# VH-VL binders against q5slc1, part 28

Target 1, 112 residues: q5slc1
Amino acid sequence: MGALRGRWAEEEALRFLLGKGYRLLWRNRRTPFGEVDLFMEKDGVYVVVEVKQRASARFGAPLEAITPGKVRRLLQSARFLLGRDDLPVRLEAVLVHGTPKDFRLEHLVLEL
Short names: E, the ipSAE of ESMFold2; O, the ipSAE of ESMFold2 at other seeds; V2, 0.75 times the mean of E and O plus 0.25 times the DockQ between their complexes.

## First folded at step 12 (VH-VL; framework fv_recibokibart)

Design x5 (at its last look DockQ between E and O 0.74; V2 from the best seeds 0.70)
Fold by ESMFold2, look of step 12:
Structure x5 (fold): chain C 112 residues (1-112), chain A 121 residues (1-121), chain B 108 residues (1-108)
Amino acid sequence: as target 1 above (112 residues)
Amino acid sequence: QVQLVQSGAEVKKPGASVKVSCKASGYTFTDYWMHWAKQAPGQGLEWIGEIYPNSGDTYYAQKFQGRVTMTRDTSISTAYMELSRLRSDDTAVYYCARDSKTIFGDWFDPWGQGTLVTVSS
Amino acid sequence: QIVLTQSPGTLSLSPGERATLSCRASQSVSSSYLAWYQQKPGQAPRLWIYDASERATGIPDRFSGSGSGTDFTLTISRLEPEDFATYYCQQYDSSPWTFGQGTKLEIK
């Protein structure tokens, strides 16, 4: 089936990150702590990437914080997927602003 | 205390328009998206759309596109929802609700008390 | 758009019992972008759970949310009289935001 089946914004985020040299390890992986959208690797660092779509135009808006609970769940999920807690892990977001026909991506590294 | 206070109940005839207000207090009105939802008598909740008070930018659910207009007046921290060409199935309680202010969240807290709009001939 | 289907429509239980309310999504809701609301007659909805499992401020420990993907659950470990109300789930994974039709939790 095509690139936009199901969760179209996630497909666009994945394509974008692959083009930036990220390597995909897992996608849509369920863990006891929640679901991870994309689990990737770049330059020896493991990356949990969360994708958020909003149809309203929010590109360029001030960065808002990630909730402490979300940080905790994403980090716990990364440790679960790796089977260890001593590897470098980074949290990132891809914000997809708009609709399938007219969207823009915002790629962020999240403060831990 | 974060609070949303809505305008009073309205009775309208089919074909008319209604404009519901939602006055915010206890927070920075322009920092949070505001949402509107519909609840027909004895029914569940239905999302109508959203407005960003800072910019006035809006997005509406497809079902309401072309009949709903959301606006705001930042000088009095008030959001508005106008529904036009009213029909009997628009009879409902209409709620405003504040969005979260987080990268990934779009849950609603708090909600206004609701405004009953009755459409009858 | 993502359709949320709650079950059962009505749940009749007695105080002291355990309640389990189900919310099923028509497609995966990534990263548990799901909230729960409580509504009593004549009142506005109130935020209860966000991000599938996080209790809103002041919500009692007997409430827990869980689930991922398409299946989400709100559990009340020991019902109190004040817990009898209608509960709605809401997703914020993909625009437009949508609600389930509600589960009415009523006294048996």
Scores: ipSAE 0.687, ipTM 0.896, lowest interface PAE 1.4, mean pLDDT 90
Fold by ESMFold2 at other seeds, look of step 12:
Order: sequence, then structure tokens, then C-alpha cells
Structure x5 (fold): chain C 112 residues (1-112), chain A 121 residues (1-121), chain B 108 residues (1-108)
Amino acid sequence: as target 1 above (112 residues)
Amino acid sequence: QVQLVQSGAEVKKPGASVKVSCKASGYTFTDYWMHWAKQAPGQGLEWIGEIYPNSGDTYYAQKFQGRVTMTRDTSISTAYMELSRLRSDDTAVYYCARDSKTIFGDWFDPWGQGTLVTVSS
Amino acid sequence: QIVLTQSPGTLSLSPGERATLSCRASQSVSSSYLAWYQQKPGQAPRLWIYDASERATGIPDRFSGSGSGTDFTLTISRLEPEDFATYYCQQYDSSPWTFGQGTKLEIK
């Protein structure tokens, strides 16, 4: 059904990653395991990118863990979207700190 | 045992201020954002804002901006929320709650037991 | 700001019945940034479900959460007397964090 309004932070994250040479394959794709924000490709590797927005001043804070459940669901979603499980997949985050009028991006590769 | 213990009930007159405390135990107080929420009698939950005890950084919901101040004392693992210029519709139970400390999560666990603030003439 | 609308406002059922509680978001809540809380009168809310579908520690498996995008549900497969309470959804996709207005699950 989609939302009444799009996610502004996701649009900024997408623009940022396209500028870094990532290719977009899918966005906001529903799977039995959850919704994937951005499913992309860079240099022959498939990338699940999750976008998280916070208005509070969290830029540069120590990296916190991703829950094992979320890792599992993101990887299952990637396999579902690819239709196979033998291809390289990487998990990444784009943290959007602030509001539409004043924000900063932090781009992370997540340890699995 | 992770625990948040809040200060006792308060009765205030319109125009006054109230300062609610939330003492944390069983975890590293400075590692987790702390949140505050309001629940008026018979009503749902409303997010007020958050504080990071390590830095003291805060962010408040727009509705409370200018009337709320969140602080902490890391030496006693205690967060505070002060609400000024009290009105009758500020009568509510106020909760502190701990953030999830995950890169993508901001769910709240655990919650304090709540502090009833009554504003009446 | 994301508005969460829960339905129904009140759900009257008997022990042993199946309950389905709905939470609809005013825009997509990506990656299921959604939690559910249970609250009984005179008590603090308790985390029940996080990330749309993950049960918090100690929550019985008769509770399940599902959904994505704008539509989320909390299902109780077989109601127990202790399950009658108010349930709130909460989103953490976009600041400020917001709650639904609650669904009161009451005994018929």
C-alpha cells in the first residue's frame, strides 16, 4: 500500500550511495522476513542497506551492536530477493543524524 | 537486575515546576539513552524526550520544548526531568525508560514505575 | 511526525478466543521499526514485541507480531485471563518517537 509520505532520510541515503557508485536494485521491498530499505550492488557484491534516522545528536557515537534477529531477517530477505543463497551479501547502515533542514550522514559496514 | 526507580508522587499548583528523578541500577548508566514519557489519566503514552547520560545531550519533543529540562548525575546513576510552568493538563504519570542500545532500535526496556504529578489549585 | 492509529479502540473477547490488534502508520515504517507494549491498570508499560515480530524476553509464544510498511498486527492465538490489558504500538523509524493511542482488550 505504501505510505502517505516517503521517508526523507532514505531518499538522502540513496542519493549519497548513488554518488558513491552504488547501483540500486530494489527499494522498500517487502519480503516474508521484513521490509528492506535499499537493496544495492557495489563492485559485484550485493548490499542490504538499512537507513536509521535520529534527530538527537548521535553523530560520531561509538558503534552499537545490531541484534542477531535483525541480521538474520536482513540476510533472509537478501536470499529471498536474489532467489539464491550462494552470492556475496554485505550489510550496511546509513545513519541520518538530524532533521530535513539540518542533517549529517554516517555510512557504516556492519560486522556479521 | 536492571531497574529504574522513580521519585514519589508530587502535588503542585499551576505555574510551579516539578523535578522527577529516575535512579538506574543493574547496568552501566552512561551507556544507554534515557527517555521520558507522559500518560495523562485514562490516556495513552506520549514521548517527551531523551537524554544521553554520558554526554548530557538532550532532544525534546516539540510540544515540550521550552518547558522541559532533562539532566543527569552520573555519580549516582540518576536522570532527572523538570517540567516548568505547570498547567492542569500536565496532571499525569511520568515514566522514565531505558533505550535498547542497538544501532537500529529505540524500543524502551525497562520502564520506571512512574511518578504521578497532580496539578491543582 | 509519524502518526500511529490503532484499531479497534476496545476489543471485547472471552478467554480462549483469538485476538487481532491493528496498528497503522501514516507513512512507511521501514525495516519494521515498531514495538508493542502491554500495560495493565496501575502498572508501567512492558515491552512485548520489538522490530515488529520479535518477542521480548519471557513473552509467551501465543503472542505474535507481524506486518511491514504501514500495516502491523499483534495477534494472541488463545487468550488467557492475564492477557486482558491495553496494548500500545510505538515507532522508532523517524524522530520524534510516537505511540498509538492504544487498544484496550477487555473481558466479554
Scores: ipSAE 0.687, ipTM 0.895, lowest interface PAE 1.4, mean pLDDT 90
ESMFold2 (binder alone), look of step 12: mean pLDDT 92; pTM 0.933

Design x6 (at its last look DockQ between E and O 0.78; V2 from the best seeds 0.65)
Fold by ESMFold2, look of step 12:
Structure x6 (fold): chain C 112 residues (1-112), chain A 121 residues (1-121), chain B 108 residues (1-108)
Amino acid sequence: as target 1 above (112 residues)
Amino acid sequence: QVQLVQSGAEVKKPGASVKVSCKASGYTFTNYWMHWAKQAPGQGLEWIGEIYPNSGDTYYAQKFQGRVTMTRDTSISTAYMELSRLRSDDTAVYYCARDSKTIFGDWFDPWGQGTLVTVSS
Amino acid sequence: QIVLTQSPGTLSLSPGERATLSCRASQSVSSSYLAWYQQKPGQAPRLWIYDASDRATGIPDRFSGSGSGTDFTLTISRLEPEDFATYYCQQYDSSPWTFGQGTKLEIK
């Protein structure tokens, strides 16, 4: 995967997930329901990965809520991109804590 | 009702410091990041920085780094922003605002009523 | 940092008309990390829309937000007198958080 100029935190998240054996299908893909940061696959499961960066230190804090509206839009986007709704789909987050020079990653599976 | 009440207007000379307070009520003060923003007369909004009242952790926009200090007193649910070495272009309304508490969100609701700081010689 | 540019700077319309306010980002704002605020003279900003398209509590359904990537829009389907105000977009994709310069919606 070559270097990308866009969102630095997304580039770091992608590198991290590729190193964990995830396969990239689409990046920054627009759908009628919104944009998907990373659409990936791991062990036969399709994964919508959303990346959130904060410079402030929030590493290790209890998981904050995800809004039901955002869950719905991400799942709708996955089904649109796949062209079907009968395949396994998982929602994940990569939280990037810090700045380009000093950051840590937190990788989470989001429960529905 | 969730409410943020700020201290009153201030008039300062160049080179002085100002400390604005923001008293929170109607929610658990220590559970939400607090933000501060600047609005110069007739201008838009500019983010200054944030503080987590539980830990006291702060992060400031680069433009204000070295001149701003954010603190809090959890015993009275109050956040503070101090701006030093005041200049004429620091004349503005300063707002506190509560962060959303979502994994992907950092929108602000509610906002304090604002504190006018006037810097004049 | 992400620069948000709003257009037009001033929009002069009459009650009953449709308003379209634009917010363009200098780089992609993924996952709709965008909010809108309304501000009237002498008042604090008020949250109007979050996550690009979700209305805050109590906001009338004549307001809708949309967009993705670098282009976001706030639409008011039928202007009411109370809707004339300044509107700001705000991104929370990448620190530091930034605001657009505002669109003033005024009576024609």
Scores: ipSAE 0.600, ipTM 0.871, lowest interface PAE 1.7, mean pLDDT 90
Fold by ESMFold2 at other seeds, look of step 12:
Structure x6 (fold): chain C 112 residues (1-112), chain A 121 residues (1-121), chain B 108 residues (1-108)
Amino acid sequence: as target 1 above (112 residues)
Amino acid sequence: QVQLVQSGAEVKKPGASVKVSCKASGYTFTNYWMHWAKQAPGQGLEWIGEIYPNSGDTYYAQKFQGRVTMTRDTSISTAYMELSRLRSDDTAVYYCARDSKTIFGDWFDPWGQGTLVTVSS
Amino acid sequence: QIVLTQSPGTLSLSPGERATLSCRASQSVSSSYLAWYQQKPGQAPRLWIYDASDRATGIPDRFSGSGSGTDFTLTISRLEPEDFATYYCQQYDSSPWTFGQGTKLEIK
């Protein structure tokens, strides 16, 4: 499937989370509310994981905000994918710092 | 109000260097990445690179690697971009622009007014 | 690096018409890491849309952004005289950040 192009940072994030015991349910799923990078499960909790890559040296930088609009869209997308809105959903980020040959990962739980 | 004010237009000969300044006001200069972009006459925008004013860390687009140097002076909230070994296709308007301060965003707001650099043979 | 290709290069329309501007990425731009800028001659670009669909402060609601994956659009429901300008898309999914070549929206 040579016409399909994936994000290298997303592949590294997925490998990292699988190694931490997360289970992948879906990836790159479109919903009426936006696209979800990784939709996963860990210890009975559904997790929306968003992946962000930057080549610049941003590892360990002070916390940056997530916009309220993005929080809303990710939660709405999770409810759409689950087909219900009564289950707990956690939002997480994997920040990929660097390039394919030299990178580090930062894993964050996003507080709602 | 958040504002970026750039230095004035410059005329240079091939082989020279130019250093464009970008003075920030209305926000904490050291907390936002600063970007630089090029727009040649009648053409689109091209990203040159970025600097984090707090640390001085930089990252440059491959096309400009080796010819561009980005610096800053935090005491006067000013970023600089120096382009060396100028050639005629370096004639362009150069912009500084502030990065967003979000986990997932890297859009640019605001932009400086631009600095025209003309390289005359 | 991600190449953004905008189409059409020039769009000639009259005030009151609907405009649709396209931005296609050479690889997936996930989580809608895409912005749009408006630029008029002699002026700096101005942030118009971020995160594919969120309008910057003060941008009229006749502007809407949409899309995901490799295909993104900027739609202007009813053109006003002040909307004639060049529009650029920009991705921030993968370094280095890149811009499309622009779509010039001209009055017919």
Scores: ipSAE 0.615, ipTM 0.881, lowest interface PAE 1.8, mean pLDDT 89
ESMFold2 (binder alone), look of step 12: mean pLDDT 92; pTM 0.932

## First folded at step 13 (VH-VL; framework fv_recibokibart)

Design y1 (at its last look DockQ between E and O 0.77; V2 from the best seeds 0.00; counts 0 for: pae E 2.6 > 2)
Fold by ESMFold2 at other seeds, look of step 13:
Order: sequence, then structure tokens, then C-alpha cells
Structure y1 (fold): chain C 112 residues (1-112), chain A 121 residues (1-121), chain B 108 residues (1-108)
Amino acid sequence: as target 1 above (112 residues)
Amino acid sequence: QVQLVQSGAEVKKPGASVKVSCKASGYTFTDYWMHWAKQAPGQGLEWIGEIYPNSGDTYYAQKFQGRVTMTRDTSISTAYMELSRLRSDDTAVYYCARDSKTIFSDWFDPWGQGTLVTVSS
Amino acid sequence: QIVLTQSPGTLSLSPGERATLSCRASQSVSSSYLAWYQQKPGQAPRLWIYDASDRATGIPDRFSGSGSGTDFTLTISRLEPEDFATYYCQQYDSSPWTFGQGTKLEIK
């Protein structure tokens, strides 16, 4: 296959979530408020999934909350993509620790 | 205030090693990853690698693998970067910088004042 | 790794003018994992904008960041004498973290 020059970690995150029964609606969707990595649905809830990759071994380390600015932009993006603001939306993260050859996934539900 | 204070300028011969220190104050040293970057004269910034002071875990850019070692001493809140087998194109200002602590972000704030390393024959 | 290309290399403007600095990534920088730094000669870089559009503490409102995907901009609505410096973009989407080569904003 061709050279992998994009976000390999996002592909792994997507495969993982599809295997957990999530349904993909959009990927890498640009909005006036930023880009949404994965916009998905699970059990009647719309899910904004952000993927973060770090090559360093950060698996299991405590992380602080997502910034208020990023929360705002992700929620604005969800509203933009849905065309309404009255549907249930959840923010999630898939943290990809490592490199394409050697990685581990951490799946988080983000508190707002 | 949060600040990073680096060791003074160094003059080294080709083939030698240099060890630059970066002393942190005003925050919990072990809570944040520390990064190092290189800026050759008149050039932009190049990321060298990172260390997590809590665990001592490191990750280095491929270009520096085998020549760089990052360490720390948590008792004095100080990070170190050692660059070995110096050559003339290692002449640069070397910076330490603190990572953000958030899930999605790795911006650098603050930066140390920089340490000039000159490699001269 | 993600290559960041800034343009122009040098931007010559006068105080009071609007400045627009561009940073283009070789591949998508998803979720706005991009920062901007200001550096003056003889000084360390300073965080200016993070997450593409959020101003660091104490940064004036005349600075704004925007963009997504591969195209990002830093805009200064009305240049002040203190704003003339070199600006670097930095991505933190994919390791290794990388910087653009800089745009020098100089007084005309």
C-alpha cells in the first residue's frame, strides 16, 4: 500500500472504536471552529472523538483535563455538524502511545 | 513565577561531550514533561527530545539517537541534556522548555533562557 | 514527521498595519494541535498562541490564530512596535514535535 504519511494513529483509533460498536459519521471534518478527528454515534449518543498520539511512553500516566477552549471548540463543531444543539453529545479521547510498529491505546470518556 | 534557568555557555572541542542543566522553579517539577530544542545560529528551532522527571522516561528525535542523553535530579528540580561526540554543526543555543499538562496539548511554556554551546577546533 | 512551512520568510510592515503569517503542514494537524511562539533576538521563544487560536496569558487581543487541517494563520490586526519579532509555529499532533522555520516580522 502507499506510504503512510497521515495520521496512522487515527486509523488505529477508528478500527478500535468500530470494533466496540461505534458507528462512524464523519472523519477529519473541518468546521469554522476547528477540525474534528472522528464524529461517531454509539447507543443514540453523538460522540466527538479526538485522537492524540505521543511516541513517548505515556501510557497510564495521569493527565489533566482538556482545556476549556478546546472543549468549547469541540462542542461548537458538533453543533455545526449536526445543525442543532439539542442532541446528546459526548466527548471522548483515544490516546495512542507509541509508534506505528509498537503502540498501545487508551480510551477515555472526557468529563465536561 | 514559573521559570527555567539554564547553565552557562560552553566551549568544547570536536569529539567532546557537553552537559547542559535546566533548573525549574515555581511549579511541581515531576508533574510536567521537559523538552529540549536546538537553535543553530541564524536558524529555526529543532526538537531534540523529552524526559518525564517523575519516571525518568525519555524519547529522542531520530536525528539525535545515540548521541543525546536526558536525565534529571528531582531533589533539586533540575533536568540535564548531554550531547556526545560533538561536531561543528552542534554549535547552537540549546533550550529546555516545559510541556503543557493537558490531554491533547504539548505546547511549551516556559522556556529556559538558552545555553550557547560552541564547538571549535 | 510533519513538516511545517511558514510564509513569508520575512514580512516587512509598518506599525498600525495588519500582519498575516502563514503556517502550512505537510499533513493534517488534526484538532488544532498547533502553537505559535514569538522570539526576539537574544531571547528565548515565548508561547503566544496555543491550540491554534487560544492566546497565552497576557497576549493582547490584536493577536489571533486560526486555521485547521494543513493551513494555519497568525493575524495581528494593528501592529505595535513591540510586535516586530520572529514567529514560529509548532505542531504537537504527531511525534516528533516540529517547528516551522519562522517568519521574521520586521519594521518597513
Scores: ipSAE 0.536, ipTM 0.857, lowest interface PAE 2.2, mean pLDDT 89
Fold by ESMFold2, look of step 13:
Structure y1 (fold): chain C 112 residues (1-112), chain A 121 residues (1-121), chain B 108 residues (1-108)
Amino acid sequence: as target 1 above (112 residues)
Amino acid sequence: QVQLVQSGAEVKKPGASVKVSCKASGYTFTDYWMHWAKQAPGQGLEWIGEIYPNSGDTYYAQKFQGRVTMTRDTSISTAYMELSRLRSDDTAVYYCARDSKTIFSDWFDPWGQGTLVTVSS
Amino acid sequence: QIVLTQSPGTLSLSPGERATLSCRASQSVSSSYLAWYQQKPGQAPRLWIYDASDRATGIPDRFSGSGSGTDFTLTISRLEPEDFATYYCQQYDSSPWTFGQGTKLEIK
């Protein structure tokens, strides 16, 4: 029995991003501003990755951007975890559509 | 403004079916998932499932799989939930509720006023 | 599925007091995926808090939400008569979406 596993969709998202050359720094890290699902790095840019799972098939549907409040909390959390505010930070999402037996991933870059 | 208006209360016998309607206004009906929830008398809320009105795609909670059917008519901006093989413990208020359209969010706003379904012999 | 357990089942307090309502999840829920609803008898639920801590439009700032992981709270800093109602938490982290059984906040 390995390490205690987190959410199944988050595990799949992490595997996916590691396969794309992302480096994991922290996961499920709490800050005064909220929780960050995955905090990663790619090509000198720090990346806050949020993971969302739905069993329903929502592929291809129009989606609006994340809420301004959530953007603020994620950026504040990133700066808190880094201890500085002068490093490049990007917000990304991994949408996991389906169930553990049958799922698909959608990887998105989000506005700040 | 944005509103969801449900059909009126119904009384049914065990074994029958009921079809509850939910008419949307004040927004683009096909852009938002619609959800249904159950609230038995004196009890909390229970999620039944969802439908995407644009495609008609559905997903149902396991407890209701096989007895619930969700449909819609986009020409009149109306969602439907049909529950078959009714039992006495299906007596409840049934709500429709609109999903958020943002990519991380599945909170519900607004809710319909609710439809009381009573199943009795 | 994620089970949400609210405590206490009933909370009896007087206007002016501070209320703390608890919602515990059977597994970790990202704080980005938890909401709270208020419901009064004979009425539909109303969205109150989303993303664990963001107030819905028109919700007074005496209401605050917090928490992460498996433990979330809704706090009312100074109860007003209109605040006595039942409150439900809801998670939207993993399908199926689930609600807690509710905490009834009643006037002592």
Scores: ipSAE 0.468, ipTM 0.838, lowest interface PAE 2.6, mean pLDDT 88
ESMFold2 (binder alone), look of step 13: mean pLDDT 92; pTM 0.939

Design y2 (at its last look DockQ between E and O 0.61; V2 from the best seeds 0.00; counts 0 for: pae O 3.0 > 2)
Fold by ESMFold2 at other seeds, look of step 13:
Structure y2 (fold): chain C 112 residues (1-112), chain A 121 residues (1-121), chain B 108 residues (1-108)
Amino acid sequence: as target 1 above (112 residues)
Amino acid sequence: QVQLVQSGAEVKKPGASVKVSCKASGYTFTDYWMHWAKQAPGQGLEWIGEIYPNSGDTYYAQKFQGRVTMTRDTSISTAYMELSRLRSDDTAVYYCARDSKTIFTDWFDPWGQGTLVTVSS
Amino acid sequence: QIVLTQSPGTLSLSPGERATLSCRASQSVSSSYLAWYQQKPGQAPRLWIYDASDRATGIPDRFSGSGSGTDFTLTISRLEPEDFATYYCQQYDSSPWTFGQGTKLEIK
């Protein structure tokens, strides 16, 4: 296989959320409905966190919501990982703008 | 119908510059990143860089830094890629391609038809 | 940057056969950020698979994508004549975006 490096932006996102009091449950978890980057918990609510990196800027532009298909897959994945559908689940994103030496984080709650 | 229509083929000498255009239609030009890619004859695809037409912000792959400039004219929904100090290994088809405006998408759809740039002495 | 290495470089098969095309990344790539394109000579690439396993609109279900981490595959369960083309993988997990060098699927 060779020398493998993990997703640096995901590492930074995780560090950031842990520092905000989030608790990590699973990471890079595959389900029949797709992959979940970070599955976390905060204040009794389960949180699916997606991490996206981009070196270029999008400041000042409206962000579109994630696609309806991806929302469905993320919620189905959460239900699968929890084994039930009666628990509160929130979708969040961490956008990592820049490069490993010079980046900024943007933390968003995604609308369902 | 979303379309990207590129300028015609060009023949250039080493040391010259070329500017390829990509005219967008069927969508809001300023809402989507535009990307450029290179495909040398018989070779694979290589990402050159991107521009956000709303702001004009760009990001280039390191191997093209200093030789590539991406611009746009929002009044005519057209993106441009200029490559300077051309050399023989710049002979290639150059494509523009649209990114998504959603948070998590950076696949390319659609692509322009391509512009052949030939660098010959 | 993430280097994508495709194998084999050329795959020679007959219609009706199963094809498996490999894409290996130099670093871990989330399956959410891996796409495949089909390209025929003289044509622009076309989006085929996105997010590792989701087919683009109109793509037949004989095409399937899978994989995680550093190893991804594109599988064609039963080759049709129109499937012979070059296929490229692309990652959009970490800038800069990169492509594999391609696998040419040709008729035997």
Scores: ipSAE 0.417, ipTM 0.812, lowest interface PAE 3.0, mean pLDDT 87
Fold by ESMFold2, look of step 13:
Structure y2 (fold): chain C 112 residues (1-112), chain A 121 residues (1-121), chain B 108 residues (1-108)
Amino acid sequence: as target 1 above (112 residues)
Amino acid sequence: QVQLVQSGAEVKKPGASVKVSCKASGYTFTDYWMHWAKQAPGQGLEWIGEIYPNSGDTYYAQKFQGRVTMTRDTSISTAYMELSRLRSDDTAVYYCARDSKTIFTDWFDPWGQGTLVTVSS
Amino acid sequence: QIVLTQSPGTLSLSPGERATLSCRASQSVSSSYLAWYQQKPGQAPRLWIYDASDRATGIPDRFSGSGSGTDFTLTISRLEPEDFATYYCQQYDSSPWTFGQGTKLEIK
C-alpha cells in the first residue's frame, strides 16, 4: 500500500469491517447533524462507525472518549439517513493506532 | 479553572538548546495529551508534537525529529519541550496546548500563554 | 501529511458585513475532525469551532462552520468590532495534526 489519497485509516477500518461480514451502506455522508464516517449493517442492525487515527498508543476508556452530544448527533444522523427512528442502531469505533507503515486496529462496540 | 502557564522568554545563540516548561492546573494532568506548537513572527501555527503525560509516550512532527524532546514531571503537573541545535529560524513563540479528552478529537483547549524564544548571533 | 490552505490571506471588511473564510485540505478530512481558532495579536489562540460546525463555549451564534471533504468554511453573519482577528483551521483526522496558515480579518 504505497500511495493513499484519502483517509488511509478509514480505508483500513473499512477493509477490516468488510472482512468481518459488515456491509457498507454509506461512507462519509453529510447530514444536518454531522458527518458519518461509515454507515454499515451487520446481522440486521445498522451501525454507525467512527474512525479515529493517532500515531500514539493511548486513547483512554470508551465512556470517557465520547461526549454525550456526539453520541446524540451520530444517532440523529443514522435516523436521518434511514428516514425512520424505529430501527435498531449501534455505535461502534475503529481506533487506528500508528502510521500507514505500522499500525494496529482496535474495534469497540458501544453499548447504548 | 484550567490553566497552562509557561516559562519566561529566552534568548539563545545558534547551536544552543532551550527547554520550555508548561505547568498545568485545574484538571488531572495525566488524563490529557499535551501538544506543542510553534509560531514564527508574523506567521501561522505549526504543530511540533505531543506527549501523553500518563505514559510519557511522544510523537514528533518530521521537521523536528532529532531536535525535539518532550518530557513531563507528573509530580508537579509540568510538561517540557526541549529544542536543540537552535537556528535563527527557530525564533518563535512556542505554545503548549491541552488536547480534548475524547479519543475522537484532538482540538486544543486551553493554550498556554506562549514562550518567546529568540535565536540570534 | 494533510496541508491546510486558507484563503483569503487577508480579508478587509467593515462591521456589519458578512465574512466568509475558506480552509482547503490537500486530502479528505472528516468534518468530525476540523477545528477553528481565533487569535488576536499578543494572545494565544482560542478554540472557536470544533467538529467543523460546533461552537466552543461562549462563542456567539453569528459564527458558523461548515464543509466536508476538502473544503471548509467559517462564516460570520454580521461582523462585530471584536471579531477582527486572525483565524486558523486545524485538522485532527490524521497525524500529524496540521494548521492552516491563517486568514487575517481586518477592519476596512
Scores: ipSAE 0.453, ipTM 0.832, lowest interface PAE 2.6, mean pLDDT 87
ESMFold2 (binder alone), look of step 13: mean pLDDT 93; pTM 0.934

